# VH-VL binders against Vacuolar protein sorting-associated protein 28 homolog 1 (VPS28-1), part 2

Target 1, 209 residues: Vacuolar protein sorting-associated protein 28 homolog 1 (VPS28-1), of Arabidopsis thaliana (Mouse-ear cress) (o65421)
Amino acid sequence: MEVKLWNDKREREMYENFAELYAIIKATEKLEKAYIRDLISPSEYETECQKLIVHFKTLSASLKDMVPNIERFAETYKMDCSAAVYRLVTSGVPATVEHRAAASASTSSSASVVAECVQNFITSMDSLKLNMVAVDQVYPLLSDLSASLNKLSILPPDFEGKIKMKEWLLRLSKMGASDELTEQQARQLHFDLESSYNSFMAALPNAGN

## First folded at step 1 (VH-VL)

Design A6 (framework fv_alextatug)
Fold by ESMFold2-Fast, scan of step 1:
Structure A6 (fold): chain C 209 residues (1-209), chain A 124 residues (1-124), chain B 110 residues (1-110)
Amino acid sequence: as target 1 above (209 residues)
Amino acid sequence: EVQLVESGGALVKPGGSLRLSCAASGFTFSNAWMSWVRQAPGKGLEWVGRIKSKTDGGTTDYAAPVKGRFTISRDDSKSTLYLQMNSLKTEDTAVYYCTTAIRFLEWPYYMDVWGKGTTVTVSS
Amino acid sequence: QSVLTQPPSASGTPGQRVTISCSGSSSNIGSNYVSWYQQLPGTAPKLLIYSNNQRPSGVPDRFSGSKSGTSASLAISGLRSEDEADYYCAAWDDSLSGVVFGGGTKLTVL
């Protein structure tokens, strides 16, 4: 007959949440290993790691009463995920951010990197305004923008622009090079670029004045 | 359309050298991770190695049987991938395929687009 | 031999469901995503499944993938004569720092 655990909404949600927690820990371990082995760029690692950390924080808060100790959860399910547990529970920030923080804040000028970021935002937005919306026209511009944002140490790893650009790069990578963004996709990308640019300018020291 | 075309396959003697080319079109080659996969006559697929995009460091990885003998390189201005094969052995006889490789963790390594292959025969 | 283990052959009749297994270890299938490739006679391999169970555009939904522990499986429902091909599984291997393939399964449609 019907399984009692799957008939109770609360029980279904619990098992779904446990499966999500397990998946996040496993994904984080894989990501940590991939970064160490140079299978993923520092910028890609930081973006994906920050997403996992944010998702983990939300899920762990909702499961606090049931799973108060993540190390015990990992041991119970025999997860060999010590790197993930450190990242999610102990550190709370990507390795790239942790290493930058340990090096102390840079007091040297970042003006050239800021100029590079501004140029890449403007070039990307102008391309869309000129209806240059083929994947092979858009992808290199967003790639350059993503790379330049990751050079700027004053921006947090969860900066909206870093996350949004990597999400778009991933989406575009699933399309053919000569495929074109739909009008809806182009509008959404332009909106994401403009909102990210405004957030970028606001985050600069003394930029808001 | 997205397309990969291999060339350069030939009959070579053991100990010889050969350079294979792979011409890419229909996508932004400079952003793609690329790999080589080979298939001996009547046998299965065997991964040869990969090269990352220049934005991801342009580094290479090789399967143990070819490490130190084969070199993968790329010319982004020509949208072309290369495989330089040195100290060829009879066991290197195979059809060599050029492939694109996904670099994102969500799809950490799979071969999306494949060329038709070019045949290398190492025989005396 | 191949690092991942597949049966060398499989067979079915039109309309039937066939499954192809792929067995590995903790360093490959156990830790990484599985992809599947179809090779029709005389042609280059084609991506069939990526990320364990995802289909690229153009691959019909009668092809599906699954993974459990250190093993993966490809299922083909509603088998057709044009499915006669060699099928290969693949995964990244952490210990080898490279992609490993299964030995391939020759599917015959009777």
Scores: ipSAE 0.000, ipTM 0.422, lowest interface PAE 18.3, mean pLDDT 81

Design A7 (framework fv_alextatug)
Fold by ESMFold2-Fast, scan of step 1:
Structure A7 (fold): chain C 209 residues (1-209), chain A 125 residues (1-125), chain B 110 residues (1-110)
Amino acid sequence: as target 1 above (209 residues)
Amino acid sequence: EVQLVESGGALVKPGGSLRLSCAASGFTFSNAWMSWVRQAPGKGLEWVGRIKSKTDGGTTDYAAPVKGRFTISRDDSKSTLYLQMNSLKTEDTAVYYCTTEYSSGWYRDYYMDVWGKGTTVTVSS
Amino acid sequence: QSVLTQPPSASGTPGQRVTISCSGSSSNIGSNYVSWYQQLPGTAPKLLIYSNNQRPSGVPDRFSGSKSGTSASLAISGLRSEDEADYYCAAWDDSLSGVVFGGGTKLTVL
């Protein structure tokens, strides 16, 4: 049977809708890249991105039987638009909204506790470097560090730093307040602190910058 | 609070019929896609079928083992989902779960968001 | 018989990372999104992961999903005793016009 694709109303509408879908995906990719590169303000990005998402949802709903998978559509037309596909398909909200939601879910106290942990690691290591190695100088610093590490739920109970600090606190509790760590003990504690600090930093989520 | 409560489970002889109900509350039922999932004793999950919202066409889809024997329907005025089971076989013995099936209809990303506690159907002589 | 293939069992000790695989074909995982469900003993299943890698509210960060080609994986980091459960993957199958589940993986925490 003879098929007249280009002059059929349904075929023309299909091609127009495919072209519109292609354009929306390309526009979204460009907008995502501009936002990542700090070429546009967060407010301008959010406004324009929300418009694209709404338009995409309307068009995709009308095309769902023809285009059930947007990733496959992008692959078929050789679109290098992974950022757009994530935004339109996976996320469904602008990056600014997603980042705000993530920041709200991350307690503000979590960032404060992370800063507290970093400060306590640095202070403890600096104390040892300056030969402030008396038990009554070291114990409070390790106690503060241990307490701050225990506030972070993202760190498992068996996290190296938690275990090592508990072991050192136990060892120091058996000594007199004015007793000093030996040079060997101070070096071992410094090594344990540095190793634990590096593991701690590696366990933190990247800030996205 | 979003809740789904199944009822109607019973002991039925092979060749018999049974209708299950699922009462929904805490959300706009008329906008939701709904599905049935079953689990035979000590076995895994098996999708039975689904019904789309009326806005998305109100159509049904069924798994091959139940197609032609089971019918899914909904009553939006009562916020209730139904599964009509005909020509029951011993292989239909399972706990039947009512679920919401998320999809805006824009792509084939279907997942079961909210689950009921299930109702037990036993098909035995 | 399940359409998607999972190992029947997996095990780990507290604190370990455990990965559960789910293998399909081009008509299901290869073309469509994957969801994962957790079923604690004696309870109804609960949505754990949707859209390949997204978590519903209330699911801890320790659970993550991924998909590559026709296969998907569920990763559980910092394994805990309360994670002992059956885990199921699922995806829409274009050829069957329906959702298909994996056979399930019984995770034992030693």
Scores: ipSAE 0.000, ipTM 0.415, lowest interface PAE 17.7, mean pLDDT 82

Design A8 (framework fv_alextatug)
Fold by ESMFold2-Fast, scan of step 1:
Structure A8 (fold): chain C 209 residues (1-209), chain A 121 residues (1-121), chain B 110 residues (1-110)
Amino acid sequence: as target 1 above (209 residues)
Amino acid sequence: EVQLVESGGALVKPGGSLRLSCAASGFTFSYAWMSWVRQAPGKGLEWVGRIKSKTDGGTTDYAAPVKGRFTISRDDSKSTLYLQMNSLKTEDTAVYYCTTVPFGYYYMDVWGKGTTVTVSS
Amino acid sequence: QSVLTQPPSASGTPGQRVTISCSGSSSNIGRNYVSWYQQLPGTAPKLLIYSNNQRPSGVPDRFSGSKSGTSASLAISGLRSEDEADYYCAAWDDSLSGVVFGGGTKLTVL
């Protein structure tokens, strides 16, 4: 029984995760400011911002019991990172993606739902790229995506992405929380998400043209 | 390093029976859906059937020309897929390929090299 | 006859863009995903495109797929001599409860 060693390991891991969360928030703030100042291209911004958002979601989920409120975390450590908090907590997608989604939507309510769908697609795809393949990691992401797609009235009930996500959720619901997707299943899910995302973006209305 | 190796192909007379095997390695076979596809000499591809994983109900589907004569089964403990062929006809002469099928789909991802079945009097 | 219709042959010269068509019906291509397979002479088929337009790892982006209504197309850009092969489309058919293939297209690189 190495209880003391287990406790020391957990405490070290917790401090490392706290430092990582702090670093992600600071990095996101700097990235947002660099983009606004035209110091980086839209494509460079989107790639780097997307990585930070995925990393943030993974850390915030694992730290939820200790850090239930990100705004309070930022306040506790005296972070001046309002742009990062908006990006990571409120928006959940890079500014380039949010602006593209909004431009494709016909109304502000539709734009909000579209942004939510885009967030859930990108987060799910990037989580798989990070090899987060346990059912308890994947199921919540696909559940959120499925729910957001169902909110969007412009998508038909038989939209391929809705059907695919329902089938995956059914499969995962038959597995244990700690079970992991096989490499083949993870690869297929990733490409199903990419295909569905492309179809989703193509289905968005032409915003006034 | 996903690999599929078919075996069991032979020359058989019309009305005969034959069992093909497909040995799988490099992946978790028990979660995979599997299929058989055949190709007659100088002809195109023809789907034979598929089998779902036991987790997804273990059900089978067959193309009309083989339904009632052919049976697809699997042995997860041996990572092996089978095709039992009964009441063979000359039209069943073909190279038989074993394939993987990703969850929730019908397309054939990984293919073996095939095993040849000749039905001739 | 094959359930899905492909031209029996297609040809092009190196560097050209070649398109191979695949025509089906509402029970197959009209409702289900299309996959494409490449078969080099004397070899087993290889998955080239799945879910209408997705490429597996190792397939160059010169190969692309598309689907419109009850028809699908495979496009090969920057045609190379090593692309000489037979190409097959496939889709699930709801009325047959099974996968159906096209008759195949023999692509010759002149």
Scores: ipSAE 0.000, ipTM 0.423, lowest interface PAE 19.8, mean pLDDT 82

Design B3 (framework fv_belrestotug)
Fold by ESMFold2-Fast, scan of step 1:
Structure B3 (fold): chain C 209 residues (1-209), chain A 122 residues (1-122), chain B 108 residues (1-108)
Amino acid sequence: as target 1 above (209 residues)
Amino acid sequence: QVQLVQSGAEVKKPGASVKVSCKASGYTFTSYYMHWVRQAPGQGLEWMGVINPSGGSTSYAQKFQGRVTLTRDTSTSTVYMELSSLRSEDTAVYYCARDLEYSSSWYGMDVWGQGTTVTVSS
Amino acid sequence: EIVLTQSPGTLSLSPGERATLSCRASQSVSSDYLAWYQQKPGQAPRLLIYGASSRATGIPDRFSGSGSGTDFTLTISRLEPEDFAVYYCQQYDSSPLTFGGGTKVEIK
């Protein structure tokens, strides 16, 4: 009877904690996108984002033994919340605080470069989703991504994403400007971008447990 | 205040070209994709294409491929839609509309220009 | 291309009544990429719902969206005089982006 009661409590607590973690990640993703779109004030964003970050840190610490990798949790539940993962796992502070610190030069200058890299990954993946697959459409996006990755000193020169983007730029340079990626090439590029993005996030400080 | 302001009404002859402008203000111009949507008199909405203002990348509905060209000028935060070889069927109100597309959460065309009436008549 | 079919074409109702608008897709659409718009005569469309069920900023809570796969619904719980307009559904799951043919909600 005692073992049964303990198991019932633990199982309920586990499901509640998993649901809460899922909710925090989803809420943070929506908040990040709303802020980027200027749909909420900087003050409102900062207040709500700070609450989510604090709640996330407390919950993730208590779940460390069960959920050691937040990126894997997001993959398992197919959350597709890259902005939230960056904010909660990589940055740890609201965008407003990050931008203010960068502008005042009171913290590391790499913060703005990290944001630039994230934006270039997302833009490149979105281009493929919107079927913007002509060489003269794709090449500039990958070029911008490659350049931003090279600005970030914490990434080694042989970082997988740097190598993959250089390979694609070389491949595309052999094609005509108006040529389009085949469906197979577009799928492979999307896969390489997603894989490189995941590796990039994992290479950043505090990206995982 | 986030706003999209379009150029004024145009009257064109069949076979001519028209270029409509859409000036953005109140937000970071290069952070949002810009769509063009038209509406013929008494008809529904028809998507024409989208431009990424950051890199200038475009995607067009196949129906308009070869006739429509989307461009932007980042120094003036303005997008342009040029439609060539005009026919009477191209008589419509043309809208620019802001959208943010990422692989998660939401997308919606949240801010629209006031519309530009293009009349094609002989 | 994904074809969106809206029904009914016209819905005649009185203020205070509930409006239920349907949007059916010719193939499955992820709920993350379905939006609803309101358009009044002479005006640009206004975003009401995105992601099938999320209200846009400033949209009253009498508007709600639901559905998944091929069947989506917009509900207006108690019609106000300003709600008499044409409503369009839109998918952003695949290129080209497509809109439904519209449902006109008119005063009885």
Scores: ipSAE 0.000, ipTM 0.446, lowest interface PAE 18.5, mean pLDDT 81

Design D10 (framework fv_denrakibart)
Fold by ESMFold2-Fast, scan of step 1:
Structure D10 (fold): chain C 209 residues (1-209), chain A 119 residues (1-119), chain B 113 residues (1-113)
Amino acid sequence: as target 1 above (209 residues)
Amino acid sequence: EVQLVQSGAEVKKPGESLKISCKGSGYSFTDYWIGWVRQMPGKGLEWMGIIYPGDSDTRYSPSFQGQVTISADKSISTAYLQWSSLKASDTAMYYCARHSGYDLAFDYWGQGTLVTVSS
Amino acid sequence: DIVMTQSPDSLAVSLGERATINCKSSQSVLYSSNNKNYLAWYQQKPGQPPKLLIYWASTRESGVPDRFSGSGSGTDFTLTISSLQAEDVAVYYCQQYYDTPLTFGQGTKVEIK
């Protein structure tokens, strides 16, 4: 027997997600080329690129059974978007973050810590989307994220994301290592991560002289 | 805190129209289905239909198709259940309840709206 | 339509004893692609709305005491209350959400002996 209610909604969402995935890849390619050609400011590029990366991660995870390989998707739809594929699939962070992290290594770790925070947010959200929800899978990721957020002096001690991650770590510490988050807990954690990530990005200083 | 608050009890005569409401708060209203469930006095639960407020996708039980209209106004996070012409057999407690795309079980319920239809 | 049948209609159990409620679906509610049973259990106390106890046949809702457990797969499901407490006096309903129309069992009334 067919699961009609859930499948009908899922099918509609699938078509919408395919169109969105195509659009994200095309937009990312255009953005990468604009940045390389110095047609957009580093600050504008970073903000827009990070949004595209986050949306891409969410869509690719939700579509993994239909689109297991993004390069194959691009080939199927005749997309010539090598810069976007590198950014979204290989790198996972904006070019400005890569560049600042490399430059900062000689005199400061702040850009490296920012890149670390971004990666930890994305990895934690991706883990939930891939249904890797056992406490021993989630706890280390949230621990790494919490630690990286605490390294940034620009974020106050009462930054909401820091408080939320500490609360989740406390909740998880009361559970067994092999216990799994319920679907409702995973959904709430994902919401808290997205909200915290958006606030984190908004709190970062604009790149530029 | 997730909460569903329903409109107050109604006393109506056969043939009258009625629209009752269910207001959601404490969550993203457009991301969850809202279902309507009837419970006749001393009887069990009957699913009437559901609506997805994000796009007004509405699905009815065959027993209630054409008997009621389910709608939602996402600007005020409110779902509605409406009758054009009430019958005495519509006398019941009506519950609204939320369910997610993840688990589809009704995880939060309104307090219920008692509808009494008599002459 | 998937018909849900509960047994017994009414059950009297002494405090501290085990209560067992059965639910049978006319068709399988196991979805092979995700290996999930689309089956929930609700508790309804007099004068109150139903409360979700169990979803996915065996997953306990947050805040539900561990004396409540769900088991079964496919067409045959069981709700067990391992040690009945006074506050457990209620009508219990199973529900399938595998296909529309969504359907409930007729309910099992649990009373103290």
Scores: ipSAE 0.000, ipTM 0.409, lowest interface PAE 20.5, mean pLDDT 82

Design D9 (framework fv_denrakibart)
Fold by ESMFold2-Fast, scan of step 1:
Structure D9 (fold): chain C 209 residues (1-209), chain A 120 residues (1-120), chain B 113 residues (1-113)
Amino acid sequence: as target 1 above (209 residues)
Amino acid sequence: EVQLVQSGAEVKKPGESLKISCKGSGYSFTSYWIGWVRQMPGKGLEWMGIIYPGDSDTRYSPSFQGQVTISADKSISTAYLQWSSLKASDTAMYYCARLKYSGSYLFDYWGQGTLVTVSS
Amino acid sequence: DIVMTQSPDSLAVSLGERATINCKSSQSVLYSSNNKNYLAWYQQKPGQPPKLLIYWASTRESGVPDRFSGSGSGTDFTLTISSLQAEDVAVYYCQQYYSIPLTFGQGTKVEIK
């Protein structure tokens, strides 16, 4: 009986998570359509969309053993939510961020690299907010970010973000793969990522236009 | 730094009531389950129960159901273990511990323990 | 209730030698849906609270030295200390978290010979 009680709780949590996943996908689809139709301001859209993306990432990671393919989940429940699937699975950032990065990159002639840097910043910050703080989860993300920043020749040699990311990679390299960042370390890394991201965006042509 | 600080040692007589505390700091108190574990002198560990401070959902070991009450006050980040009427057999070290994450019932941080002695 | 039984009750091991502790559950703690063993190991030094060492049968907790390793599946599990250090003198407990009530083994005392 105790095994059944435990499995009933796990089963209830799973069903609740499935319902939440369904709701997030539906809400994201509605938000995407509202933005495309100019029914919502870009700033309001970005704020709400970012919240949905963070929530989705937490939930999809929690459900990865049961729902490894989100597209199949949408297919199973007959969801007509192609805009949401693109936003949550393919893009990972709000349309406003994607469009801003693309516009900035087009004027710098390094469009793909700038977009890669933006994606790596957002993914790294989201990982920390979702408590995915094991070294083997964080190190690859920071490594990708550092590599993408190094590809972008327009950034000054002493760009703060390059220095901070190298410092964090060195620190993490001294830890075991399954070791986790402390709450203090995670907060500091998030602060460093956010500060570096803001400086990065400010350094691009047409940033804040 | 995550820390669980328990109340001091207690010396009681059979039939008396008692409430001991466990104060969490350095983390989001309402986001983690808190468990209570008993260790009789010279013996092993016995799980008593757990509480989720965010909504006061409690789960008890069948051996302790009705013997103790687990509660929490999220406004001061404190969990409690209480007896309405102590017995000599309640003499033990009592530990509070935080569960690593929901659904896994792993104890990653432990309080220093509260020694309860019940003697006439 | 799932009953956890450890063996031996105590062992004496020379510094630098291998220590092996066994843990047996009265029923499987392997959850078929995620293929994970709901089994943890704790270390308790005299006068101190327990400390988490291993979870999911073989995953080492952050800050735990690599000389500690866990293995096994289903009902039979092993904690190995590959090269015993003086600081490893303690009682070790296995714990299942497959079902409520949570249960611990009786403990294995590790001493230096």
Scores: ipSAE 0.000, ipTM 0.400, lowest interface PAE 24.0, mean pLDDT 83

